VHH binders against q9xw16. Designs and how they scored, part 16

Target 1, 132 residues: q9xw16
Amino acid sequence: MSGWNAYIDTMTAAAPSIKRCAIVGAADGSVWARTEADNVFKASEEELKTFVALFNDVTQVPAKGADIEGVHYVVPRTEESLIFGKKENTGFFAVKTKSAVLIAVYEGPNEVAAQVRKAVESMQTYLNNAGY

## First folded at step 1 (VHH)

Design h44 (framework vhh_8ghr_2)
Fold by ESMFold2-Fast, scan of step 1:
Structure h44 (fold): chain B 132 residues (1-132), chain A 121 residues (1-121)
Amino acid sequence: as target 1 above (132 residues)
Amino acid sequence: EVQLVESGGGLVQPGGSLRLSCAASGFTFSYSSYIGWVRRAPGKGEELVARIYSSSGSTSYADSVKGRFTISADISKNTAYLQMNSLRVEDTAVYYCARDLYSEYWGLDYWGQGTLVTVSS
């Protein structure tokens, strides 16, 4: 989490509709940084380990969905390094970099989803270019 | 597991009416969500025809059906409806019920088997 909080701040500043987010290790799901306090990202270590493993074969995910913070999300489809899901009035975007997975949970209508995706993908590009 | 079961399709004459139903299981309309109808005609791609945001009742429609189709949801029965009036031959398609129709990347997936609507004389 130390030092990586600046990247969390950058993403939430770019897309204020992000309710909770985290940067976790791609290999093990270990938390590098997350939103805290009133906006704490609640996923367990075991859940995150399971979640990051989904990126090993994203084509299987739409049939099964994905779990984040104990919430089961429907995953309509995936892209090579992107998993996104929706459940009622909440949604998430998760992207994989070389060493990390970025997860952003948002709430609200569709007009904010594109902004959240853009913020997460911009950070994905930045981290990939930085060797992460 | 999310499941949506469509019903109510059939053969109808131009100018006629039909009501489609979508029964949901594995989630509830009492929470805010976008529920809607996507259709696919033979040899054509998918078209999002109508959606409703369940908690607000806010609706949107494709230009091709605006003024003729009405979407509604019965939260107590966990069922969505599409009332189709003034039907045209061009409305002939398989109609699918779908959830989370927020944008083009959400509106391309459906969770049901579909129901065939044929409009012919």
Scores: ipSAE 0.000, ipTM 0.110, lowest interface PAE 16.1, mean pLDDT 79

Design h45 (framework vhh_8ghr_2)
Fold by ESMFold2-Fast, scan of step 1:
Structure h45 (fold): chain B 132 residues (1-132), chain A 122 residues (1-122)
Amino acid sequence: as target 1 above (132 residues)
Amino acid sequence: EVQLVESGGGLVQPGGSLRLSCAASGFTFSYSSYIGWVRRAPGKGEELVARIYSSSGSTSYADSVKGRFTISADISKNTAYLQMNSLRVEDTAVYYCARSPDYYEYSGLDYWGQGTLVTVSS
């Protein structure tokens, strides 16, 4: 276990509807920590490299959508450091910090989505304040 | 209950035009943060082709349809439209009207209507 897995545990404790998540490098998509075993985050290295590059110009993302774990998500809109998407009963929130991108995949309705967003944004704030 | 009813699909030849309509009930477009059109072709994933932000009227389009499709909304009729010009065979798909009642809460397929089939073929 790396020290970064503690942050994965913090996010999943704050929003139990998170099914899989990861913390990856903003520059290259390298995995710093991810959920494992029965909840393993399955994105490939190449997919993550492509995904983190979306934060270079988030305004392009709603026209194209985003792919996570081989699943194509519709992205209705983005904010400066936030990409989110939905597909049926599953969705994701991804936020960028100075050095990292946090990705959380969840299942459930809109009420659940709000909890997941709060959890990842709280961690984003914490990591930015810590210099990451 | 929230309903979106699509209409206007059909068979057209390449280069032709169609206008799709989306009639909403159970909510008003003035409350919705986002109204969009998503298409799904056999063997392909979902593609968001056009969206309009209700408060500003700001629009965006997928690269595949930019310059050919125009999204609009008539708030007084609670109806959204997709004007499709210069249609291509690759535009063949089922077209769904989608909404987001809040910017942060996208309901995905639960707010899409039954869809309307567009076939572009000679």
Scores: ipSAE 0.000, ipTM 0.119, lowest interface PAE 18.1, mean pLDDT 80

Design h46 (framework vhh_8ghr_2)
Fold by ESMFold2-Fast, scan of step 1:
Structure h46 (fold): chain B 132 residues (1-132), chain A 122 residues (1-122)
Amino acid sequence: as target 1 above (132 residues)
Amino acid sequence: EVQLVESGGGLVQPGGSLRLSCAASGFTFSYSSYIGWVRRAPGKGEELVARIYSSSGSTSYADSVKGRFTISADISKNTAYLQMNSLRVEDTAVYYCARGIEYYDSSAFDYWGQGTLVTVSS
């Protein structure tokens, strides 16, 4: 049982265009919290294990893209602790903290993407400062 | 590596009860999409008997077992259970524990246990 769902709720309140999101372990991709029910984040643990391993060398990701919930996203570029992707009207932002990876899947245009990125990066800063 | 190990199967008389256990390693039940019990009898296809979303505790059951079977999970022991009551000859099957994932509008099981045989006979 975890209070981690409160952080999911905080991110989705800050950026309502987030359709699904999760907080997963940086070492193994294990899910700490995710959106559930009608908004369930559908990625398998094996997919998430593969995904979090991308943070070991983010510079290789734009050549390969990234898979989340079985959807292949084009990754135009990365930053040291940030991977983001686009597929038509859908996209994601994923950020790594000391112990976790936050993943948010959204729908909408670039203006919406900016709001989602801000919400995810704000939570990244908070969790890093909290020792996670 | 993900592993699921079933136990608790055996021979039981009609009207009897059995409790199946599914011990997981390589992931935690609190953080899986769902755990399901799937059975296969000779000459029949696979039937999803019960499933539980370990993080939420939400459950669903096949019409053939509603009111008789109960699925549960003990997060601290990383173990799922299927309590089977009022067993019928028609429940005779190999029972598999499986980790399920939902993808788009589909459901799939990505890991399976070895199966445990349940025989209901006089």
Scores: ipSAE 0.000, ipTM 0.107, lowest interface PAE 17.9, mean pLDDT 81

Design h47 (framework vhh_8ghr_2)
Fold by ESMFold2-Fast, scan of step 1:
Structure h47 (fold): chain B 132 residues (1-132), chain A 122 residues (1-122)
Amino acid sequence: as target 1 above (132 residues)
Amino acid sequence: EVQLVESGGGLVQPGGSLRLSCAASGFTFSYSSYIGWVRRAPGKGEELVARIYSSSGSTSYADSVKGRFTISADISKNTAYLQMNSLRVEDTAVYYCAKSYPEYYLGGFDYWGQGTLVTVSS
């Protein structure tokens, strides 16, 4: 309810198709907050450290894809501070702020993907403005 | 200079309908904001009646109004609405439009309108 958990709750409320999400440190992938219990975000610290390092050169990511929660996603393209991918009926959006990376895993068709992207990008803007 | 301005209140008979509007000025709605309608009846405390998350459209309602009231937001017009149907005498109150940031549950709503009076009486 307090601290970084507040942002997780806000993000999941903004896009109901988000199944799991996390806010992690951009430098090291350390978990600041994540969904828990029945919606637990399962990525290990080792996997997250590898994932946030992808933002050092996003142009290489489409060639190799990305791994989140032990699932390999096809990344069709990237933007400067955005990595997104698909695997069947699931997908993710990840954005980098000054000091954090936001990761949201969703389920559903391309129509819901637009809502998830908007939610993640809005939170990115808010955190950047807050100095994070 | 942040403002929320309510309109649409008035006198209606039981079973009637009203639509309240809330126009935002000095800022733009975003998905990171909850927009809510809070009412205060004479001699009673505040009650959060309805809440919407601006860009997703996710809504929640107090049990007292569920099925009768509908909240909506038009982000492009920077306006939120409360459609009130099947009004009861117990719905008589001053209705406030309020807006919060992502941390609203740590600090409550950050911006409040002036309120608009709704009277349900024969």
Scores: ipSAE 0.000, ipTM 0.114, lowest interface PAE 15.4, mean pLDDT 81

Design h48 (framework vhh_8ghr_2)
Fold by ESMFold2-Fast, scan of step 1:
Structure h48 (fold): chain B 132 residues (1-132), chain A 122 residues (1-122)
Amino acid sequence: as target 1 above (132 residues)
Amino acid sequence: EVQLVESGGGLVQPGGSLRLSCAASGFTFSYSSYIGWVRRAPGKGEELVARIYSSSGSTSYADSVKGRFTISADISKNTAYLQMNSLRVEDTAVYYCARLGYDSPYYAMDYWGQGTLVTVSS
C-alpha cells in the first residue's frame, strides 16, 4: 500500500463527480496510485506511457484527441500542463507536475467539470510545492 | 518483436472496392492501441487516412476518404482492416498499417511490413 492513495482519496472527496482517477509517473506512466474495486481505473501500461508522452508537445493533441481506458476523447484545446477532453456525458482532466501526471475521469455537465478541474489543479499545485 | 503485416492490395478500377488487412504480432489490440492506415503516393508525403482505437472501436478519417473508407479491428484475430469503397485514381498509393502513439515528436509510427500497393486505374 502506498501513501499516494491518500491523494486519490483527497481528490475524489473534493469532487464527487470523479468516477475514476490515477496518479502516474510523468516519465513512464507508471501507476503510483489509482482508484480500485468498483471504481478501478483501467488503463494499461502501454496506454499510460502513450498518454504521458502527450505532455512533450501538447499543441499536437487537439488535432488527434486522447485515449484513456480505451475511450477516445475529443480534446478541444490544451494548456502547457493541462489536457482535457470530452465524450458525450463523460470527460477527463489531466495535469502534469514535475514528476507526475494526475488523471481524473468524470461524468456530468460542464458545471460539474469545473469542480473536477479545480480538484486536480489544487493537487497539481500541492505536489509541485512538495517537489513532485 | 512487434510486427504489423499488410495484405489485400491490388489493381482495381475506379469505383471498385478493396479490403486491406493488417495482422499484428508481438502485441495485442485488446487494450490501448491506436492503429492507423497511412498511405504514400509517388511524389507525395505520408497521409494518415484512418485510425481506430482498437479496444473501443473509436475511429477517425481524413477528409479525402470520409464516407468511402471504413476502418475496423477484430480483437480476437488481432487484425485491423481497411474497407475501401468508391475508389478513385487519387487513392493509388502504398498503404501501411501502423501502430500510432503520442510519443515524441508527435506520433510514433511503427512499420513492420513493406506495405501493400493499391493501384486504381481504368
Scores: ipSAE 0.000, ipTM 0.091, lowest interface PAE 19.7, mean pLDDT 79

Design h49 (framework vhh_8ghr_2)
Fold by ESMFold2-Fast, scan of step 1:
Parts: structure tokens; C-alpha cells; sequence
Structure h49 (fold): chain B 132 residues (1-132), chain A 122 residues (1-122)
């Protein structure tokens, strides 16, 4: 087993339309686990630090959007611990837990987005219950 | 391959100090995991003496060593440390560095070092 890569595998199995994803520290954006190789999650340390700081005040995000992997996403609205965005055929869901931020980038239409959101929120619930 | 290699063990007198090092290869501490030190003395079971969550730096200790041992990690050097102060004869054991993940049983350890012997004796 083990290590945080098992959670990446679990999310990808639950929603195969996830193209790239990562679990990062909520305080600093440090990478705990991410997809690798041909599906490598390419966000820089500075970008991730900036991104996780968005959860300090999610109400400001829709006005500015969010950057992930050098791509600027339109964020139509946010929820308490959820930021999501869309750009053409790609989108993302990011959720905050007690200690982590889960980020999943997907490709596909709105029907696919619903499946990705469910997978990410299920993992959020699991990690919160596990103390993360 | 994923490996942990300990160093720093040896003979020390009661009341002395020793620092153990644990060098990781094949993975980095920037991918967060619990890194712990587990010891085994002759005729005794394994005891997890100290644990650190690598990205936050949060630590925990067994009551037997609390206040005397300090665990730390240097992410840039990919190395964990166990600073052992006020050593006692009862601290004599083989000390293992180990990594654990979220899905494992008891201790949760999935990668172990080879162990380093610490002997506390006059």
C-alpha cells in the first residue's frame, strides 16, 4: 500500500474523466500526491500556494477567476469549501478539507462534470472524517 | 525503488545524547506521509516512539520518550532525524525509520529501513 497516491487512484477510478488531479496541503499548497507521467499535474509551487489561499475568502474568486496549470478558468460561483471553473472543453473542481485541498481537472460536457464533482466531494467527506 | 536508510546509531553512556538520521530515496517528503521511528529491544515488541507528518511538521511521541526525544524532517535534504537526549539503559534497541500511509494497519508502516543499533551502557 499506501501513501496519498492511493487516494488519487480512488478518485480516478470513481470518475474516469478526471484527466489530472492532486492533493495538496491547505496551508501552503505543498503537493501530497498527484497524477504523474502522461497525466502529470503541472502546477508550480507558487501557483499552488496562490490557489490554496483562494479558500481564505472564496467570495472573491468569481470576480477574478482562478489559475491552474497556467490556465485561467472562469469561476461562475463558489460554495463554502468548493471552487470550480470551466474553460471551453476543460474544467476543474477543488474542495478544501481540514488539512488538504483536492484539485481535479477534467475534460468533457456537463454530464461528466457532475460525476467528477461527486467523486471529489466523496473524497472530501472521507478525508474530513479521517481527520485530514 | 523506495528506500529508507538509517545512520547514527552507536554506544552511548546513560544521560548522553545521540542523533539518528533517515535518508529517503525513491520518494520525497514533499509528498506528505507520516515518517516515524520504531524501536525493538531484545524480547520486546515494536514501539512507535516518534512520528512526524512531513508537510505540516506535526509530531507525536510515546510517553516513554516524551520530553527527551525530538523528531524532525528536512524536506530539502529528504532526511528525517531523531534527536535523543537524556538516554537511559531502557532506550537500548534497534531503531527503524519507517514511512506510513493512510490505508495501513497498526502503525501504518509500508516502507522500513534496515535499522540502526543504539546501545546505552556504561
Amino acid sequence: as target 1 above (132 residues)
Amino acid sequence: EVQLVESGGGLVQPGGSLRLSCAASGFTFSYSSYIGWVRRAPGKGEELVARIYSSSGSTSYADSVKGRFTISADISKNTAYLQMNSLRVEDTAVYYCAREGPYLSYYGMDVWGQGTLVTVSS
Scores: ipSAE 0.000, ipTM 0.113, lowest interface PAE 12.4, mean pLDDT 81

Design h5 (framework vhh_8ghr_2)
Fold by ESMFold2-Fast, scan of step 1:
Structure h5 (fold): chain B 132 residues (1-132), chain A 122 residues (1-122)
Amino acid sequence: as target 1 above (132 residues)
Amino acid sequence: EVQLVESGGGLVQPGGSLRLSCAASGFTFSSSYAIGWVRRAPGKGEELVARISGSGGSTSYADSVKGRFTISADISKNTAYLQMNSLRVEDTAVYYCARYYSYYGSSGFDYWGQGTLVTVSS
C-alpha cells in the first residue's frame, strides 16, 4: 500500500460526497494514489497528462472546459491553483500543490460542492506545508 | 520485507564531495513514498537534510545544505542518491536513508537504513 492512500482516505472522510478522487504528479499526471474498487477513479494516463498541463495556464481553461474520466466539464472560471467544473449533477475540484494535483469528483447540487472544495483545499494546504 | 541499505560514506577533506546511495528492497519507489536523508551529528538531534517523492518529481532541502546537496532517485534501480558537494566540517554526521510518510496529523519515517558515517576533516 502506498502511503499516499492515507490522504485519499482523509479527504473522503472529511467530505463523504466525494465519489472518486486521485493525487497525481503535477509534472506528468502520474498517479500517486486514487480511490479503488467500488469508487475507482478511471481517468487514463493520457487524460491525466493532458489535465495537469492545464495548470500551466489556467486562464485558457474556461474557454475549452476540461475532461476527467471521459466526461467533459464546463469550467466557469479558474483561480491560480484551482480548476473546478460542472456537468449536470456531477462536478470536480482540482488543486495544484508544489508537486501534486489533487482531483476530487463529486455528485450533487452546488451546496455539496462547498464541502468538497473545503476538503480539497485543506489537503492542498497540508501537502504544501509538508513540502509537496 | 522492507530494507534500506546505505553506502558511500567515508572521510573527505573540507570542500570535497561524496555521493551516498540508498538501495531499497521490499517496495518500489513507484509507490510514491518520499525518501529522505536524515543525519545525526554527535550530541545533536536528527536533521532531515533532503527528501524526494517516490515518483521522483518533488525535492526539498534543509537550509543548511541548499545549493550544496542534491537528492535524486533512479526508479529502475530502486536506488536514491545524495550528492554532497562543498562539504564542511559541520556536515560530519551519520547519514540515514529513510522512507518518509506524511498524512493529516501524522508524518514520520517508518523504515530506516543502518546509517553511513561521513567525516569531513583535514
Scores: ipSAE 0.000, ipTM 0.094, lowest interface PAE 18.3, mean pLDDT 81

Design h50 (framework vhh_8ghr_2)
Fold by ESMFold2-Fast, scan of step 1:
Structure h50 (fold): chain B 132 residues (1-132), chain A 122 residues (1-122)
Amino acid sequence: as target 1 above (132 residues)
Amino acid sequence: EVQLVESGGGLVQPGGSLRLSCAASGFTFSYSSYIGWVRRAPGKGEELVARIYSSSGSTSYADSVKGRFTISADISKNTAYLQMNSLRVEDTAVYYCARSDYYLPGEAFDYWGQGTLVTVSS
C-alpha cells in the first residue's frame, strides 16, 4: 500500500481547481492525509468529527448546511454518500467510502464543480474497490 | 530512521492492569504522525486497539477495549503509552507499537516495533 498523500496528489492533478483537500476517517474525522504548505487544509479534528457525522443521516444536511475550515456552506441537496455545498465563488464535494471521507474544496464557477465532482467520485470508487 | 521500542508487557491476572510504553526515535510527535497499538493473538489477525494522532492528541479505540484502555503521549519524552485496565483473558496477545503518517485500519502502519507479549491468565 502507498502513502495516502499519493491520493491527494492524484485528485489535485485530475482537477486543478481543487484548492485544498483531505482524506479523513469516516468514524472520527481523523486526518489520514491533506494538502499542506501553501494549500494547507485547515479544518480542526473537532470540526471534521462533526462533519463526518453528517453522513449518518444526509437527509438532514440541506436544512442546516455544513461547516468546513470555519466556512459555512449552503448544501442544496445530498445523495446517498455525497454532500456538496457552495458559498459564493467557493464550494466543496465530500464523499464517504467504507472507512474514509474525501473532502475537496475548490474555487471557480459551476463548470469547474463538475470536474471536481468527477475527480472525487472516481477516487471514491477506487478506494471502495481497494477495501477502504 | 524510524525506530519503535516497546516495553511493559508481562503476565497479569484478570481484572489487573498493565502500562505499555513505546519509545520513538527518528521522528518527533510534532511531525503529525499516527501512533497506534496493534495486537495479534495466536490464530487471529491484527486488531488496532488504540491510536493517537501525535500533534493534536486526538485518540480512537476499538470497541473491544473502549473504556478500559487509554492511549497517551508524552511529547517531551517522545514516548507513547497504552494504559490497560480491567484486563480480560481475551486481551492476551502480542502488542505492537506502530507508526504511520496516516490512519489506516488494522495493518495500516508503515513502521512497527518488535512487539511485547501480554498474557492475562490466572
Scores: ipSAE 0.000, ipTM 0.122, lowest interface PAE 15.9, mean pLDDT 80

Design h51 (framework vhh_8ghr_2)
Fold by ESMFold2-Fast, scan of step 1:
Structure h51 (fold): chain B 132 residues (1-132), chain A 122 residues (1-122)
Amino acid sequence: as target 1 above (132 residues)
Amino acid sequence: EVQLVESGGGLVQPGGSLRLSCAASGFTFSYSSYIGWVRRAPGKGEELVARIYSSSGSTSYADSVKGRFTISADISKNTAYLQMNSLRVEDTAVYYCARYTPYDSGWSLDYWGQGTLVTVSS
């Protein structure tokens, strides 16, 4: 069984602070894989379409923030292929590859952010090298 | 049911070319489908080499084949192609066509065809 769910499992194993995550299409926000059951990633198709469009110009995102799973996050700054945000005890990292966007939502203080970012960026590099 | 049938593999010398075909049934390429070519060779593991999003024609390639391989789709024939140029010994593998939709687990074995063997050797 090879499929996109294996990459979800790899990210969550690398950063146990990830509570929910998804791999979505960069062009349309279509879900390729997401965490399910007790850890279900709840973003709607419409929300994801809006979210992936933010990567068309990441410099505008800090002024407006970003919405994931109906939660509005403050985005302090962006990098060329990275959007990250924080709201109270929750945060997220989202990275764009050639054809996908990886989104990981975590809970906890800022000290766990580096682990989550490393896991997401490592997967970003892997998928880019694999042609995604 | 989804069926994918690969063809076009064979023996070719280094620097040669082959065109692989993937005929699909049970779905149409215009319905938000991702079609990819995955290869498997001893010692290298599974590698996605090329991918096309059928409704837009957007493509992506593994760094190992970029500039040498071209993926395309013919909607009227419901067939995807992999044009392989400047072949190297390292391209020797069984090549599989795989389908994934936005909402399923992608390139599972149930969505793969039988595979077609490409051998690059002199």
Scores: ipSAE 0.000, ipTM 0.119, lowest interface PAE 16.6, mean pLDDT 78

Design h52 (framework vhh_8ghr_2)
Fold by ESMFold2-Fast, scan of step 1:
Structure h52 (fold): chain B 132 residues (1-132), chain A 121 residues (1-121)
Amino acid sequence: as target 1 above (132 residues)
Amino acid sequence: EVQLVESGGGLVQPGGSLRLSCAASGFTFSYSSYIGWVRRAPGKGEELVARIYSSSGSTSYADSVKGRFTISADISKNTAYLQMNSLRVEDTAVYYCARFPGYEYSGLDYWGQGTLVTVSS
């Protein structure tokens, strides 16, 4: 019973189309919590270090895309604390807080994506308010 | 600014008891997080002795302290405690309060200054 896994459970309950997700450290990509077992989040240490570093200069991300779990996603645009990508009917939303990056990988159409974004942004607000 | 301030350390004889306190500021225990106690004895690395998930009260302990130490949290006071009973000479260490990002992380995100516990006759 990890305390951080309770937040994973909260996000997946709010947006059931989230297939895998993780909360990682913003400074180094260290995993704080992730989905396990049947829906294990599989990103490597090196991939996560690379991914969280994208938040240091989000304006360059659309030109290159982003890699999560060995899958290359097209990133159509970014916002200061938000990176999202798409690959057919799959995608991700990643948001940065003061100390963490939340990553949610989902499957489904654009209507489903909106629900996932809402869940991730709600958790971003909660963690920022908690000092993370 | 996140700050953890430890207190309650001191000199005690083997078999005695002490209660350590950890006052938190810059975040609240009403949010989900692990708060724990890490100790470091002279010439030894850090050992995680106890942690508590602040909102649910779920706890875990190192085998060396199970049955002797109890971690707790008072949400209204934003303070965590370590009740140490049946103290042994090998419990002599500086005890640090720390906030943990999660069970998979081997590091700690915030540490206090520590409080010294000396167990000797």
Scores: ipSAE 0.000, ipTM 0.190, lowest interface PAE 12.0, mean pLDDT 81

Design h6 (framework vhh_8ghr_2)
Fold by ESMFold2-Fast, scan of step 1:
Structure h6 (fold): chain B 132 residues (1-132), chain A 122 residues (1-122)
Amino acid sequence: as target 1 above (132 residues)
Amino acid sequence: EVQLVESGGGLVQPGGSLRLSCAASGFTFSSSYAIGWVRRAPGKGEELVARISGSGGSTSYADSVKGRFTISADISKNTAYLQMNSLRVEDTAVYYCARWGGSYLPYAMDYWGQGTLVTVSS
């Protein structure tokens, strides 16, 4: 197993409502680690390359939305290093670090979303402090 | 195709022990190379933890780990190990196996693995 899988395990333990997640390279969207098996994160290389490029100018994202795993999400607003979206009972949070983008897809109500956001932002801080 | 693959990381309580392994492929352990462990901790840069000659003949350690960590190499298995005893919360980090030496950069780090996470907490 890769060392990066431990970070996936840490995030999913902290926020059990994360259904699927991944850590990908910020420059190219290459997958470093992701949930597997029945919870496999099912984004193509092409989709991930397009997704990480959204962080080059997050101000454009609310007008267009974002696509993850072939699902189009409405993005209500963005922050400098945070993109999040909602589609019916599903949602996602994605954060950019120096070298990585963390993507977590969840299902559940607004209180669940808050827990997922906290877990993803905590990991973002940890990775930035580690130089990633 | 040079590869270094780490294993053995995990969660451990303070005072506990872990052994990390580094399986090397694409080159043979020899006196031309040194194999070692570099760690990156939250909020800190890289720290060289331990290094061993590829022949297994000499070792060196960071002051922060002397007396607690032991590096070794099994030349026949082309594998290096880091035995970590008396672990402390401040040992929490991602640990990378790295190679020093090679055709173009003798004694400079030229390859490292994917990293393995070590978390020390109660």
Scores: ipSAE 0.000, ipTM 0.086, lowest interface PAE 21.0, mean pLDDT 80

Design h7 (framework vhh_8ghr_2)
Fold by ESMFold2-Fast, scan of step 1:
Structure h7 (fold): chain B 132 residues (1-132), chain A 121 residues (1-121)
Amino acid sequence: as target 1 above (132 residues)
Amino acid sequence: EVQLVESGGGLVQPGGSLRLSCAASGFTFSSSYAIGWVRRAPGKGEELVARISGSGGSTSYADSVKGRFTISADISKNTAYLQMNSLRVEDTAVYYCARSYYPSYWGLDYWGQGTLVTVSS
């Protein structure tokens, strides 16, 4: 079995504009899988613990923004299970499932962002249906 | 490259014993990780049967194997073990060694190839 790393490969294949991504535990931000090597997702355990706690009340996030990999992103709005942010030519989408948070960092214009969001939301649906 | 390689599976009679080994490379056992054993048999789904912190300090077991299986780790050899005693026909499965960040129960990020355990008379 390929384990959780196969889901990272699936997301990056579906949206090649994803530069780095991870699947982390919703309760504690522990990394289940992430991109490695040249595409290593660099967020620390402490940063991820702080980040997943944002899903406890997403309505507070636009006022403060969000930090991923030491980069501060402006979060223009949130949805119940979705936080997304933008900084210049980079951005991220993060979605929460029952047990996990999926984070994808991409680079490119807003047209590219739509494809990344679709890939992340498709994986969210799959994992929720699988009980995660 | 992170790799986990299982060994020690085979055919045993009910009531018998086996010891599985999981040799890890590409990372070092530490308090940042946990090592688990997950089994899968057709029709049963996946079950996390045992886990140990990468420091070797804490262990947990599924109710189905508690008292019969013992997980351990040799930090100096970067190897985890599953001692399986009093084996039952229903323990027949492919056994996978998997890593997670400690203390996450569900976060298994790398898996081995698996080793088959068959318990049959």
Scores: ipSAE 0.000, ipTM 0.111, lowest interface PAE 17.5, mean pLDDT 81

Design h8 (framework vhh_8ghr_2)
Fold by ESMFold2-Fast, scan of step 1:
Structure h8 (fold): chain B 132 residues (1-132), chain A 122 residues (1-122)
Amino acid sequence: as target 1 above (132 residues)
Amino acid sequence: EVQLVESGGGLVQPGGSLRLSCAASGFTFSSSYAIGWVRRAPGKGEELVARISGSGGSTSYADSVKGRFTISADISKNTAYLQMNSLRVEDTAVYYCARGYYEYSGYAFDYWGQGTLVTVSS
């Protein structure tokens, strides 16, 4: 479907360092859209259900870290609607809206993370304003 | 329980060298964290002089020290080093080791060592 895939395309165009991303339901982790083919976002349904539940109490996440695509990330801190993590040459930003969680996995040094965060937060703002 | 302990400061003459060490405990030196060396000279603000990212070893330096200072890390010892060569009177400062993490606006530091004094005097 063209609906949610257009938002994936917008984020990846805004931050070329995003290698894989998805938009999932905040309540259950159900996938609304994800990157596919050579850039397929590989997280399982069960992993995503576990991941979105982290937003129920983000203050507990730095103690345990977070798992995305079978990779365990260290989460140095969280903000109310933001979880981010790093592991070696990879990292992620995840933001919660009213109805969705946006997850972007990027590859590269820490310095490229600023573009990824900006793209994800811009989309978060857009979706919240659209009622999602 | 997170601690950063600096050592290696002291008095040195201009043109001399010193190596500072930063021993970290309570966390693992990894790509999730960076180690930075921040100095504060009397009457001046803080200056980030050098930074090394975790396992990747990506480094950055302030223009004031580029070519003279080298930052490195020994992951197995969870220790970072700052090799300071061709020291100048202007390098006189308290040097702090700090744990960094990447944030939207760049690097932020959340844990700091006690500082070690470096005095360069003729």
Scores: ipSAE 0.000, ipTM 0.135, lowest interface PAE 16.5, mean pLDDT 81

